VHH binders against Inositol-pentakisphosphate 2-kinase (IPK1). Designs and how they scored, part 30

Target 1, 281 residues: Inositol-pentakisphosphate 2-kinase (IPK1), of Saccharomyces cerevisiae (q06667)
Amino acid sequence: MQVIGRGGANILIDYGDPTWLWRCCIRWPDLLSSNNSYTIKNISYIKDYVEPLLHGLLCPMYLIDVDIEAIRPILSDFILNLDDKVVKVIKIKNLTNNTSNLILNNHFLKSYCSQNLQTVILELKPKWLYYDTDYCRNCTHNAFKGRGTKYCYNQLLMNPAHLELIFGECNIFPVKFKDAMHEYLRNDNNIFKILYDLQKKLTKNTTPISDIKSINDVNDEHLLLMTLRDVTCFIEWNSAENALHVNIIDVDLKPKEKWTHWTKTYSQLTSSQKIYHTSNK
Short names: E, the ipSAE of ESMFold2; O, the ipSAE of OpenDDE; V2, 0.75 times the mean of E and O plus 0.25 times the DockQ between their complexes.

## First folded at step 21 (VHH; framework vhh_enristomig)

Design m2 (from k2 with S35N H109P; at its last look DockQ between E and O 0.71; V2 from the best seeds 0.00; counts 0 for: pae O 3.2 > 2, unsure alone 62.9 < 65)
Fold by ESMFold2, look of step 21:
Structure m2 (fold): chain B 281 residues (1-281), chain A 120 residues (1-120)
Amino acid sequence: as target 1 above (281 residues)
Amino acid sequence: EVQLLESGGGEVQPGGSLRLSCAASGFTFDDHFINWYRQAPGKQREWVSVITSGGDTNYAESVKGRFTISRDNAKNTLYLQMSSLRAEDTAVYYCARLGYVHGYEPFDPWGQGTLVTVKP
C-alpha cells in the first residue's frame, strides 16, 4: 500500500482496491488518538447532518478500523506518536479511477479526461452560490485575492450559456459532453440549484457573520452552512452511457475556531471594492 | 523509471521570449498528456498548460495568447514557448504527468524545475 495524495489535513492511501481509497486524517501530527477522535466525530456529523441533505449525491464513504500494524510504515512518516492500536479511516469511493489526465486547472475548476476522451470529469467548487450581501461574495472575494476569474457559478444558475466562459476556447472537451452539460443545467434539479437552495435556507436560519463575537456564537447551523459553501462537486460524463453522474465530497465538519477567519474575511470584503451582478438572490 | 527534466530557464527582459524544454524518459511519451506548472516566490504552484497525446492544447487564462505548448515525439521532448513575458511570469517552471486523486496533489511529484526570471 502507498500514499497517493496529500492535502492539508488528510492523506489518501491506495491499499490495492481499484474502487476504494482510504482517507486518513493527519491534522494532529503529535498523536494518532487525536486524529482518530476527530475522524469519529466527523463521520457522525456527515452521516447525521450532511448526508440527509444530499441523499443520492454524497460520495459513498464509510468509517472503518485498520490495525495499526497494517498501516504503521505509512503513518510513521506523518504522526509522531502512534498511541492507539486502531486507526480510524474513511473508506471513500475512488471518483477519478480510470480518468487521470488533467486538462484544465484553475482555482474553482479542475477537469480531467481519460486518454481516449471517453470519460470527462469536472471537479468544481461552487463556493457561495447564495449570499446575503448586496454584492456577489464569490466575485468580490476573487477580486480581493487578485484572481483573474472570468466566470461565476452563481451566474451559471441564471444562464446555462455561462458555461461557455467556463470551458473557454478549449477544444479538448467532446461535443457530446458539452451538450450533456447544457442539458443538465437546464434541469431544475442540477447540483448548483440544489446547493443554492440549501445555502439559502441555512443562511436564513443562521447568525449573520457580523453578529458573531465569540466562539460561543457559532452554532451547528453555521458550521453546516460553511461546510456547504466549501464542498467539491464531481461531475462525470461517460460517452458509452452519455450520462452525467454527480458526487459531492469535502463535506467535513468545520472547527468552530475558524470563526475568526470568517469574521476577518467578512470585514475585509466589506471594505473592499465590490463586484455586483444579477443574482437569483 | 519515469523522468521528466526541465531546462531552458534564464533571465529575460519584459516583452522578451524564452523556450523551455522538458526531456522525457522511462515511458511511452506519445501516449501521455503532459502539463506545465509554475511556482512564483512565496506563491502556490499554478497550472499553466496541457498538451494531449493527440496534440490538442489548453492554457491558463493568465498565459493564453502568449505561451505555446508543443511536443516533439521523435525527441521525447515537451516545449513551452513563452513570449511577451511579464514580471508576473517570474517563477520556477515544472513539467509533469500529474494525476490528481479526489483533488489531492500527488505525493512528492515535483522535480527541481527551471527558473525563469523576468527583469522588472
Scores: ipSAE 0.451, ipTM 0.774, lowest interface PAE 2.7, mean pLDDT 87
Fold by OpenDDE, look of step 21:
Structure m2 (fold): chain B 281 residues (1-281), chain A 120 residues (1-120)
Amino acid sequence: as target 1 above (281 residues)
Amino acid sequence: EVQLLESGGGEVQPGGSLRLSCAASGFTFDDHFINWYRQAPGKQREWVSVITSGGDTNYAESVKGRFTISRDNAKNTLYLQMSSLRAEDTAVYYCARLGYVHGYEPFDPWGQGTLVTVKP
């Protein structure tokens, strides 16, 4: 058993099952009980409010209890006080095989492939996809920050050929994989379209960011937007089936305090000339 | 235990060349894809290059045509030949088998790295 990944709020644990991983919250480093309480709330939030919106694409996951003694050697590095007898863990499907290797990595996209190049995985972060423009908020924000991202997920929705900008100079991708992706992007039920429409609907049906003046102004739609703007999408292709499998992960409940970041960024972007991404395709 | 040790960094003038090495232990290179990463001061770590077990290579656009990744399976060593170096290539360079899983960074994936400084 070992930690195989760490994020800001969670760790990913390989406990010896090739199909499943343990996702453990470490958002509160002081108390295990705090993390447990959140995890219970989080999984309820995911199942009750998020999963129904994702058209069956949510990565398989469910809540389990892990005995503290079984996981203590790992958790002691992340949580100071292990004050509960059990650890609330989200058991989540392993979306990467043990033979996969990272072959492409940027801020919004990673790609993996198997040793024999028979499996390709895209790990995508569409982020703030709907921005009431032809461009996503991510590319605008990146431009503002002086980042050199050459692709836009909104442009991808408009033109599947934009996928080539996402792949960049990668020459490892099989042609059949690219073809499959192009076909998938022409489907109105592709994951980007789903997320775009969801974000659009929620944005239109809730108060603008500019109207949030305190934590009390943050409503359920805002929370859901916070979640949907931070999901990770996995698209897996295998040569044998020549089919795509899509999973959505990282659909966690965000703290309401995130509104302060929203308003700050909003002010920054509105106080300057609006910058749009320049797409070559 | 998987261990990677980077070396070969140093100071070089713009337009110069440098060759980095990565010595691996705990696993065999011939069975795995191996990557180079780099982290510039004040910036996030970025992917630079990969070589597959079959010898196929891929590069970040920023280094394509200037950098060459290679491997010596007998020595279990990875190389990065850097040419036409630029100021923006200044960074600590790392090698890694797998950089991320499920959007998470590996718990203990990184060696000490090797510093490359490009300046007049």
Scores: ipSAE 0.026, ipTM 0.380, lowest interface PAE 3.2, mean pLDDT 88
ESMFold2 (binder alone), look of step 21: mean pLDDT 78; pTM 0.792

Design m3 (from k2 with V50I H109P; at its last read DockQ between E and O 0.46; V2 from the best seeds 0.00; counts 0 for: pae E 3.5 > 2, SAP .702 > .668)
Fold by ESMFold2, look of step 21:
Structure m3 (fold): chain B 281 residues (1-281), chain A 120 residues (1-120)
Amino acid sequence: as target 1 above (281 residues)
Amino acid sequence: EVQLLESGGGEVQPGGSLRLSCAASGFTFDDHFISWYRQAPGKQREWVSIITSGGDTNYAESVKGRFTISRDNAKNTLYLQMSSLRAEDTAVYYCARLGYVHGYEPFDPWGQGTLVTVKP
């Protein structure tokens, strides 16, 4: 049993099963019980609110109980007080690929390609595909952060040729993969269109960020909207099938306390230089 | 047993150059993609560059035009030629063969690395 991956809030554990991994929350380093409580709430939220919206796209995951004694050597490196006899763990579908290497990396796109050039994996975060402002929220936020981002997922949705700008000068991508991606983007059922439509519908039914004055103004629909604005999409292509396998893999519940960050960001963008482009609103 | 051993780091003036090496053993070097990563003090490790088995390359935006990755298959050695070095390039540099792990940072696959310091 070993940790094979680490993020800010979670670790991935390989426990010897080729099909599944354990995803364990370490967001609260003081108490195991805090992480367990969140994990229970998170999986219930995903099952009850997210899964119905993303039917067939959500990466398989299940809540399981793991005896603390089985996992203690791992968790003691991340959590100070293991104050529960059970660890709440999310069992997730194993999407690892040890033959694929990172070939392109920026804030919202990681691309991988296998040694034999037969597999491409994209991990991407489309962010705010729909926005109710007259400026592009993605591009304006990137400019505010000083990022040199030369692409926009909203623009990709409107024009599949924008894909070439997203891949830039990277020559590693196989031609068949690029062709498959262009065909996928012309399909009205692509993941970007699905997320755009969901964000648009929820935006019309939720409190604008400008009107949020306290944690009590943050309701379930707003949390769902913010989840959909921060998903991670997984796209895998392999040459033998010449087909794309598309999943959404990061749909975690946002803490309501994040409202202060959301309102702060809104205020900062309101006073910043705006980036405008044509959009479907 | 797979080993990737970094060397060639040191102190350099702003605008200067260094050449890093990565000696590989325990696998068929010619068949593999190999990457450079770096970790600045207090920051997360970041991807720098990759070279494929066929010699194609790509770079992080922050180093394009300044760094050149190359390989010598006869010597099982990967290189990173760094020029026009800036303070922001100060980091420990690592070479690695890393797979896809759900977008997470791979845990403990790293060697000792080689330190590059760009003098103030």
Scores: ipSAE 0.545, ipTM 0.832, lowest interface PAE 2.2, mean pLDDT 88
Fold by OpenDDE, look of step 22:
Structure m3 (fold): chain B 281 residues (1-281), chain A 120 residues (1-120)
Amino acid sequence: as target 1 above (281 residues)
Amino acid sequence: EVQLLESGGGEVQPGGSLRLSCAASGFTFDDHFISWYRQAPGKQREWVSIITSGGDTNYAESVKGRFTISRDNAKNTLYLQMSSLRAEDTAVYYCARLGYVHGYEPFDPWGQGTLVTVKP
């Protein structure tokens, strides 16, 4: 058993199953019970609100109980007080199994492939596919952060030819994979379109995030919208089937307290140099 | 035992060049993709470049046009030719055949790496 990944809020644990991983919340480093409580709430949120929207695309995951004694050696490094006998863990499918070669890596895109190039995976974060500003949210934010990102998923949605910018100068990708991706993007039910439409719908049906003045102004639509703006998409291609499979992860419930961060970011971007796309409506 | 040993690091002025080497043993070198990583002080380890078993290559945006990855299968050695070095290239450089899981680098033991310092 070992930690194989760490994020700000979660760790991934290899517990000896090649197909599945344990995802453990460490958002509250002081108390296990706090993390457990959140995890329960989180998985309910995912089940009740996210799953219905992303039906069939959500990465297989479910809540399990892990005995503290089984995982204590690992958790003790991340959580100070292990005050529960059980750890609430999300058992999540390992989407990068057998594709260990990282062939492309930037802030919003990673690509993996099998040793024989029979499997290619894109791990991407589309972020704000839909935005209700005149400037591109993603590109503006990237510029503000000093990121050298040269592609935009929103633009990809508008123009499938933009895919070439996403692939960049990488000559490792199989031609069949690239062709499959181009075909996929012509399909109206591709994941980018799905997310775009969902984000658009939610944006239209709730007050702007920028108008939130207190935690009491945060509603479920806001939370869901911010979740959808932060998902990670896995697109897997295999040569045998010549088909693409999509899985969505990172659909966690956002704490309402993050509204201050959201509004701050909005304010910062409003005052920053803005990036515009002429092809966007 | 699989072993990757980095060498060639040192101090260089901005705009300078340096060539790193990675000696591999304990596995069939020519059958594997091999990558360079680097970790700057106080920063997370980042992917730099990869070369496939077939000789295809890719690079992080930050090093494109400046770094060149290559391999000599006869010598079981991976190379990284660095040119136009910048201060931000200062890091410990690692070679590895290890991959990522869900976007996370593996927590497997890394070699000692080789330090590259770019300063006036």
Scores: ipSAE 0.735, ipTM 0.892, lowest interface PAE 0.7, mean pLDDT 93
ESMFold2 (binder alone), look of step 21: mean pLDDT 81; pTM 0.821
OpenDDE, look of step 21: ipSAE 0.017; ipTM 0.299
ESMFold2, look of step 22: ipSAE 0.408; ipTM 0.767
ESMFold2 (binder alone), look of step 22: mean pLDDT 81; pTM 0.823
ESMFold2, fold request of step 26: ipSAE 0.279, 0.419, 0.474; ipTM 0.707, 0.776, 0.801
ESMFold2 (binder alone), fold request of step 26: mean pLDDT 82, 82, 82; pTM 0.827, 0.826, 0.824
OpenDDE, fold request of step 26: ipSAE 0.000, 0.674, 0.009; ipTM 0.240, 0.858, 0.298
ESMFold2, last read: ipSAE 0.314, 0.316, 0.206; ipTM 0.732, 0.729, 0.665
ESMFold2 (binder alone), last read: mean pLDDT 82, 82, 82; pTM 0.824, 0.825, 0.825
OpenDDE, last read: ipSAE 0.641, 0.664, 0.613; ipTM 0.852, 0.858, 0.841

Design m4 (from k6 with H109P; at its last look DockQ between E and O 0.61; V2 from the best seeds 0.00; counts 0 for: pae O 4.9 > 2)
Fold by OpenDDE, look of step 21:
Structure m4 (fold): chain B 281 residues (1-281), chain A 120 residues (1-120)
Amino acid sequence: as target 1 above (281 residues)
Amino acid sequence: EVQLLESGGGEVQPGGSLRLSCAASGFTFDDYFISWYRQAPGKQREWVSVITSGGDTNYAESVKGRFTISRDNAKNTLYLQMSSLRAEDTAVYYCARLGHVYGREPFDPWGQGTLVTVKP
């Protein structure tokens, strides 16, 4: 048993099942019971409100109870007080390939391939995709922060050839994989289009960020936006099938307090000149 | 038992060069992709570079044009030639096979690594 992934809110645990992983919340480092309570709420939120929006692309997952004694050696490093006898864990499908190797890694994209280059996996973070412009908000934000990202997911939607900018100088990708991706991106039901449309609809149907003055102004649409702007997408290609398999993960309920970050960033970006991605035009 | 042992670290001035080595044993070296990682003080471990079994290479954006990964299959050794070193390159460097997606921990246990310090 080992931790194979760590974020600010969750860890992924390989407990010896090749098909499934344990996703454990560590958002509250002080008390296990707090994490458990959230996890219950979170899984309900995902199933009731998020999954129906994702066109069947949600990664298989469900809530289970894990005995604290089975997971204590791992959790003790992340949670100070293990005050419950069980740990609420989201059992999530393992999207890993044991033969996969990391071949590309940047802020919004990771890529893996098998030892024989017969499998390619993209791990994508489209983030704030819809921004009422030809560019995603990530471009503007990155430029503001002095980051050197050379691609835009919105531009990818407009032009599948933009995929080459996403791949950068990586020359490891099979041609068939690239071709499959280009074809997929031309499909109106690709994951980026789905997320773009969802974010657009929600943005138009809720109050602007500038109108949020307190936590009480944060509504359900805002919460969904918070979630959809932070999902992770996995696209897997295998040479045998020459087909793409898409899964969406990290669709968690966010704290309403995240609005403060929204307003802060909004103020920063509006106080400056509108920044566009320089490589896209 | 799979073993990867890093060496070649040391102190170097900004703009300097350094070559790291990784000695592999316990598996068929030439069949595997091998990666370099690094961990700076107070920061998370990050991926640096990968070389395929066939010799294809890729790099993190932060090291592109400055670092070169290579391998000698006859010696079961991985190399990282570092040039134009910067202060931000200061870290413990590790080599590993990555058997997981999510890009965090390798499939193999971490070795001791080799420390690279870039300072005036």
Scores: ipSAE 0.028, ipTM 0.390, lowest interface PAE 4.9, mean pLDDT 88
Fold by ESMFold2, look of step 21:
Structure m4 (fold): chain B 281 residues (1-281), chain A 120 residues (1-120)
Amino acid sequence: as target 1 above (281 residues)
Amino acid sequence: EVQLLESGGGEVQPGGSLRLSCAASGFTFDDYFISWYRQAPGKQREWVSVITSGGDTNYAESVKGRFTISRDNAKNTLYLQMSSLRAEDTAVYYCARLGHVYGREPFDPWGQGTLVTVKP
């Protein structure tokens, strides 16, 4: 059993099953019980609020109980007091395989392929596809961070030819994969359009970040909006099917306390060099 | 026994050049994608470049236009030609047969790597 991925709030554990991984919350380093409580709340949030919006696209996941003794060697590195007999774990489908090769790695886009080039996987974070500012939030944030990002997921919706900037100068992508992606984007039910429409609808129902003054200004719709702005999408192509399979992950409930980070970022961007797109909205 | 052995590192002034080598043994080199990675002190290991079995290449944006990956299948050797080196290129450089997915380990154990130091 080993940790194969870590974010600030979760670890991803390979427990020996090729199809499934364990996703375990470590956000509260003092007490296991705090992490268990959050995990129960988080899975309920995902099933009740996120899954209905993303049905068919959400990566399969299930809440399970794991005996503390089975996972103690791993978890003791992350949590000081293992004060429950069970660990609440999210069993999540493994969307990749052990032999995928990383062939492209940008801040919000990773691409992988099999050695025989018969499978391509895009791992991407579309972020703010819809924004209510006069500037593009994605591009402005990338510029503020000093990133040299050449592509914009908002522009992908406005101009399918923008796919060529996403592929860049990478010659590894099979022509059939590129053609499948172009066809996918011409269909109005592609994941970028779906996320754009959801973000637009939720934005109209929430207090603008510029107007948030306290935690009480953050409602459930705002938390859902911020979840949808931070999802990760996996687009898998296989040459045998010549079809795309799309899964969304990273749909966790955001703590309301994150509002201070959101307002701070907003202030930083409004005082920075803004990036504009001619066809936005 | 499978081995990937890095060499060619050293100290260089900003704007300078180095060529790294990765000698491979114990497997059919021609059949595999081979990648360069690097790890700066206190940072996580990051992908730099890949070359496919068919010779196609790609690069991290931070090194594109400055680094060139190549392979000599007759000698079972991978190369990284680095030019226009910057302070942020200072790192230990590694070669490997596997990209990172969820932080998974490569097929082979990481070697010692080869240190590249770009003076301030």
Scores: ipSAE 0.392, ipTM 0.773, lowest interface PAE 3.0, mean pLDDT 86
ESMFold2 (binder alone), look of step 21: mean pLDDT 80; pTM 0.815

Design m5 (from k2 with H32Y V101T H109P; at its last look DockQ between E and O 0.34; V2 from the best seeds 0.00; counts 0 for: pae O 7.3 > 2, SAP .704 > .668)
Fold by ESMFold2, look of step 21:
Structure m5 (fold): chain B 281 residues (1-281), chain A 120 residues (1-120)
Amino acid sequence: as target 1 above (281 residues)
Amino acid sequence: EVQLLESGGGEVQPGGSLRLSCAASGFTFDDYFISWYRQAPGKQREWVSVITSGGDTNYAESVKGRFTISRDNAKNTLYLQMSSLRAEDTAVYYCARLGYTHGYEPFDPWGQGTLVTVKP
């Protein structure tokens, strides 16, 4: 049993099953019980509020109990007090591909290709596909951060040819993959359109960020909207099938306390140089 | 037993150059994409460049035009030619054969890396 990956608040554990991995929360380094409590709340949120919106696209995941003694050697490196006899673990589908390499990495896009050039994986974060401002929120935020990004996922909604800017100068991508992506983007059921529509509907039912004055102004629909603005999408192409498999991850519950960060960012962008491009709303 | 050993790091003035090497053993080097990564103190590990088994390359935007990845299959060695170095290039540099683990940073046995320090 070993840790094969670490995110900001979680670790991935290979426990010997080729189909599944364990995802353990390590967000609170002092107490296992704090991580367990969050994990229970988070999976309930995902199953009750997120999964119904993303049916068939959400990466399979299940809450399980793992005996602390089975995992103690690993968790003691991350959590000081293992104060519970069980660990609340999220069992997730194993999407790892040990024959793939990172071939392109921009802030909101990582691309991988297998050694035999028959598999491509896109790991992307579309962020704000719908915005109610006259300027593009994604592009303006990227410019404010000095990222130099020359592409926008909102522009893919308008023009599939924008994909060429997203891939840039990289010539590693197989032609069949690029063709499959163009066909996917022409389909009204692509993940960008789905997320756009969800963000649009939720925006109409939430307090605008400019109007949030306290934590009590943050309702559950606003938390859901911010979750959907921060998802990660995996698009996997395989040459043999010549088909795209799409999965969404990173749908975790946002803490209401982040409202101060959201309002601060809004204020910063309001006073910054705006980026405009054609969009529909 | 797969081994990737980095070398060639050192101290350099801004605008200077260095060449990093990565000696590979324990696998068929020619069959694999090989990558460079770097990690500045207190920062997350960052992808720098990749070279495919067929010799195609790509680079992070921050290093395009300044860094050149290459490989010598006869010597089982990967190189990173670094030019026009900047203070933000200061990091420990690592080579890696594989870099994908379900969207998380790999928690695999990285080598010791080679330190590049660009003086302010």
Scores: ipSAE 0.355, ipTM 0.751, lowest interface PAE 3.4, mean pLDDT 86
Fold by OpenDDE, look of step 21:
Structure m5 (fold): chain B 281 residues (1-281), chain A 120 residues (1-120)
Amino acid sequence: as target 1 above (281 residues)
Amino acid sequence: EVQLLESGGGEVQPGGSLRLSCAASGFTFDDYFISWYRQAPGKQREWVSVITSGGDTNYAESVKGRFTISRDNAKNTLYLQMSSLRAEDTAVYYCARLGYTHGYEPFDPWGQGTLVTVKP
């Protein structure tokens, strides 16, 4: 048993099943019971409100109970008080091949390939994709922060050739993979288009960020937006099938308190000259 | 325990050559992609080159045509032959296993690296 991934809110655990991983919440480092309570609420939220929106692309996952004694050696590093006898864990499908290697890594994109280059995986974070402009909020925000970004996911939607900017200097990708991706991006049902449309719809149907003055102003649409703006997408290609498989993960319920970050960033961006991404394509 | 130990760094004049080595242990070396990275003073760490288990190679644009990555699986050793060295190649060089899966932060710490200084 080994931790194979760590985020701010969750860890991924390889417990010896090649097909499945354990996803454990560590959002509250002080108390296991708090994490358990959230996990129950979170999985309900995902199943009831998020999954129906994702056109069947949600990564297979379901809630299980894990005995604390089985996972204590791992959790003790992340949670101070293990006050429950069971740990609520989301059993989630392993979307990565054990033979895959990380070949590209940046803030919004990671890529993996098998040793024989017969499998390629993209791990994408489209984030705040819809921004009522030709550019995504991510690239604009990064520009504002003085961070260099070479690509824009909105531009990718407009022009599949933008994919080359996403790949950057990585030339390991098979031609067939690139071709498959280009074809996929031309399909109106690609994952970026789905997320873009969802974010757009929710944005248009809820109160503007500028109108949020307290936690009480945060509604269900805002929560969904918080979720959809933070999902991770996996696209897998294999040479044998020459087909793409898409999964969405990290569709968790966010705390309402996240609105404070929204308003702060909004104020920063509106108080300055609007910056757009400069695309080479 | 996975270990990667870099060596071969030193001072060299512009236009000179240097060969770096990376000794690997704690994993099946020949099953993994291995990469070179470098970090110049005041700059972020950047990827330099990768070699697959099968011997395929890739390079950053800044080093293409000048650097050659290779591996000896029998010795569990990775190499970087550097030629036509430039001042901008000055950095601490690191080797890393790219056998990372699942797209999360690495648990294995970076090694100490080996310093390459290119100066007249």
Scores: ipSAE 0.015, ipTM 0.316, lowest interface PAE 7.3, mean pLDDT 88
ESMFold2 (binder alone), look of step 21: mean pLDDT 84; pTM 0.855

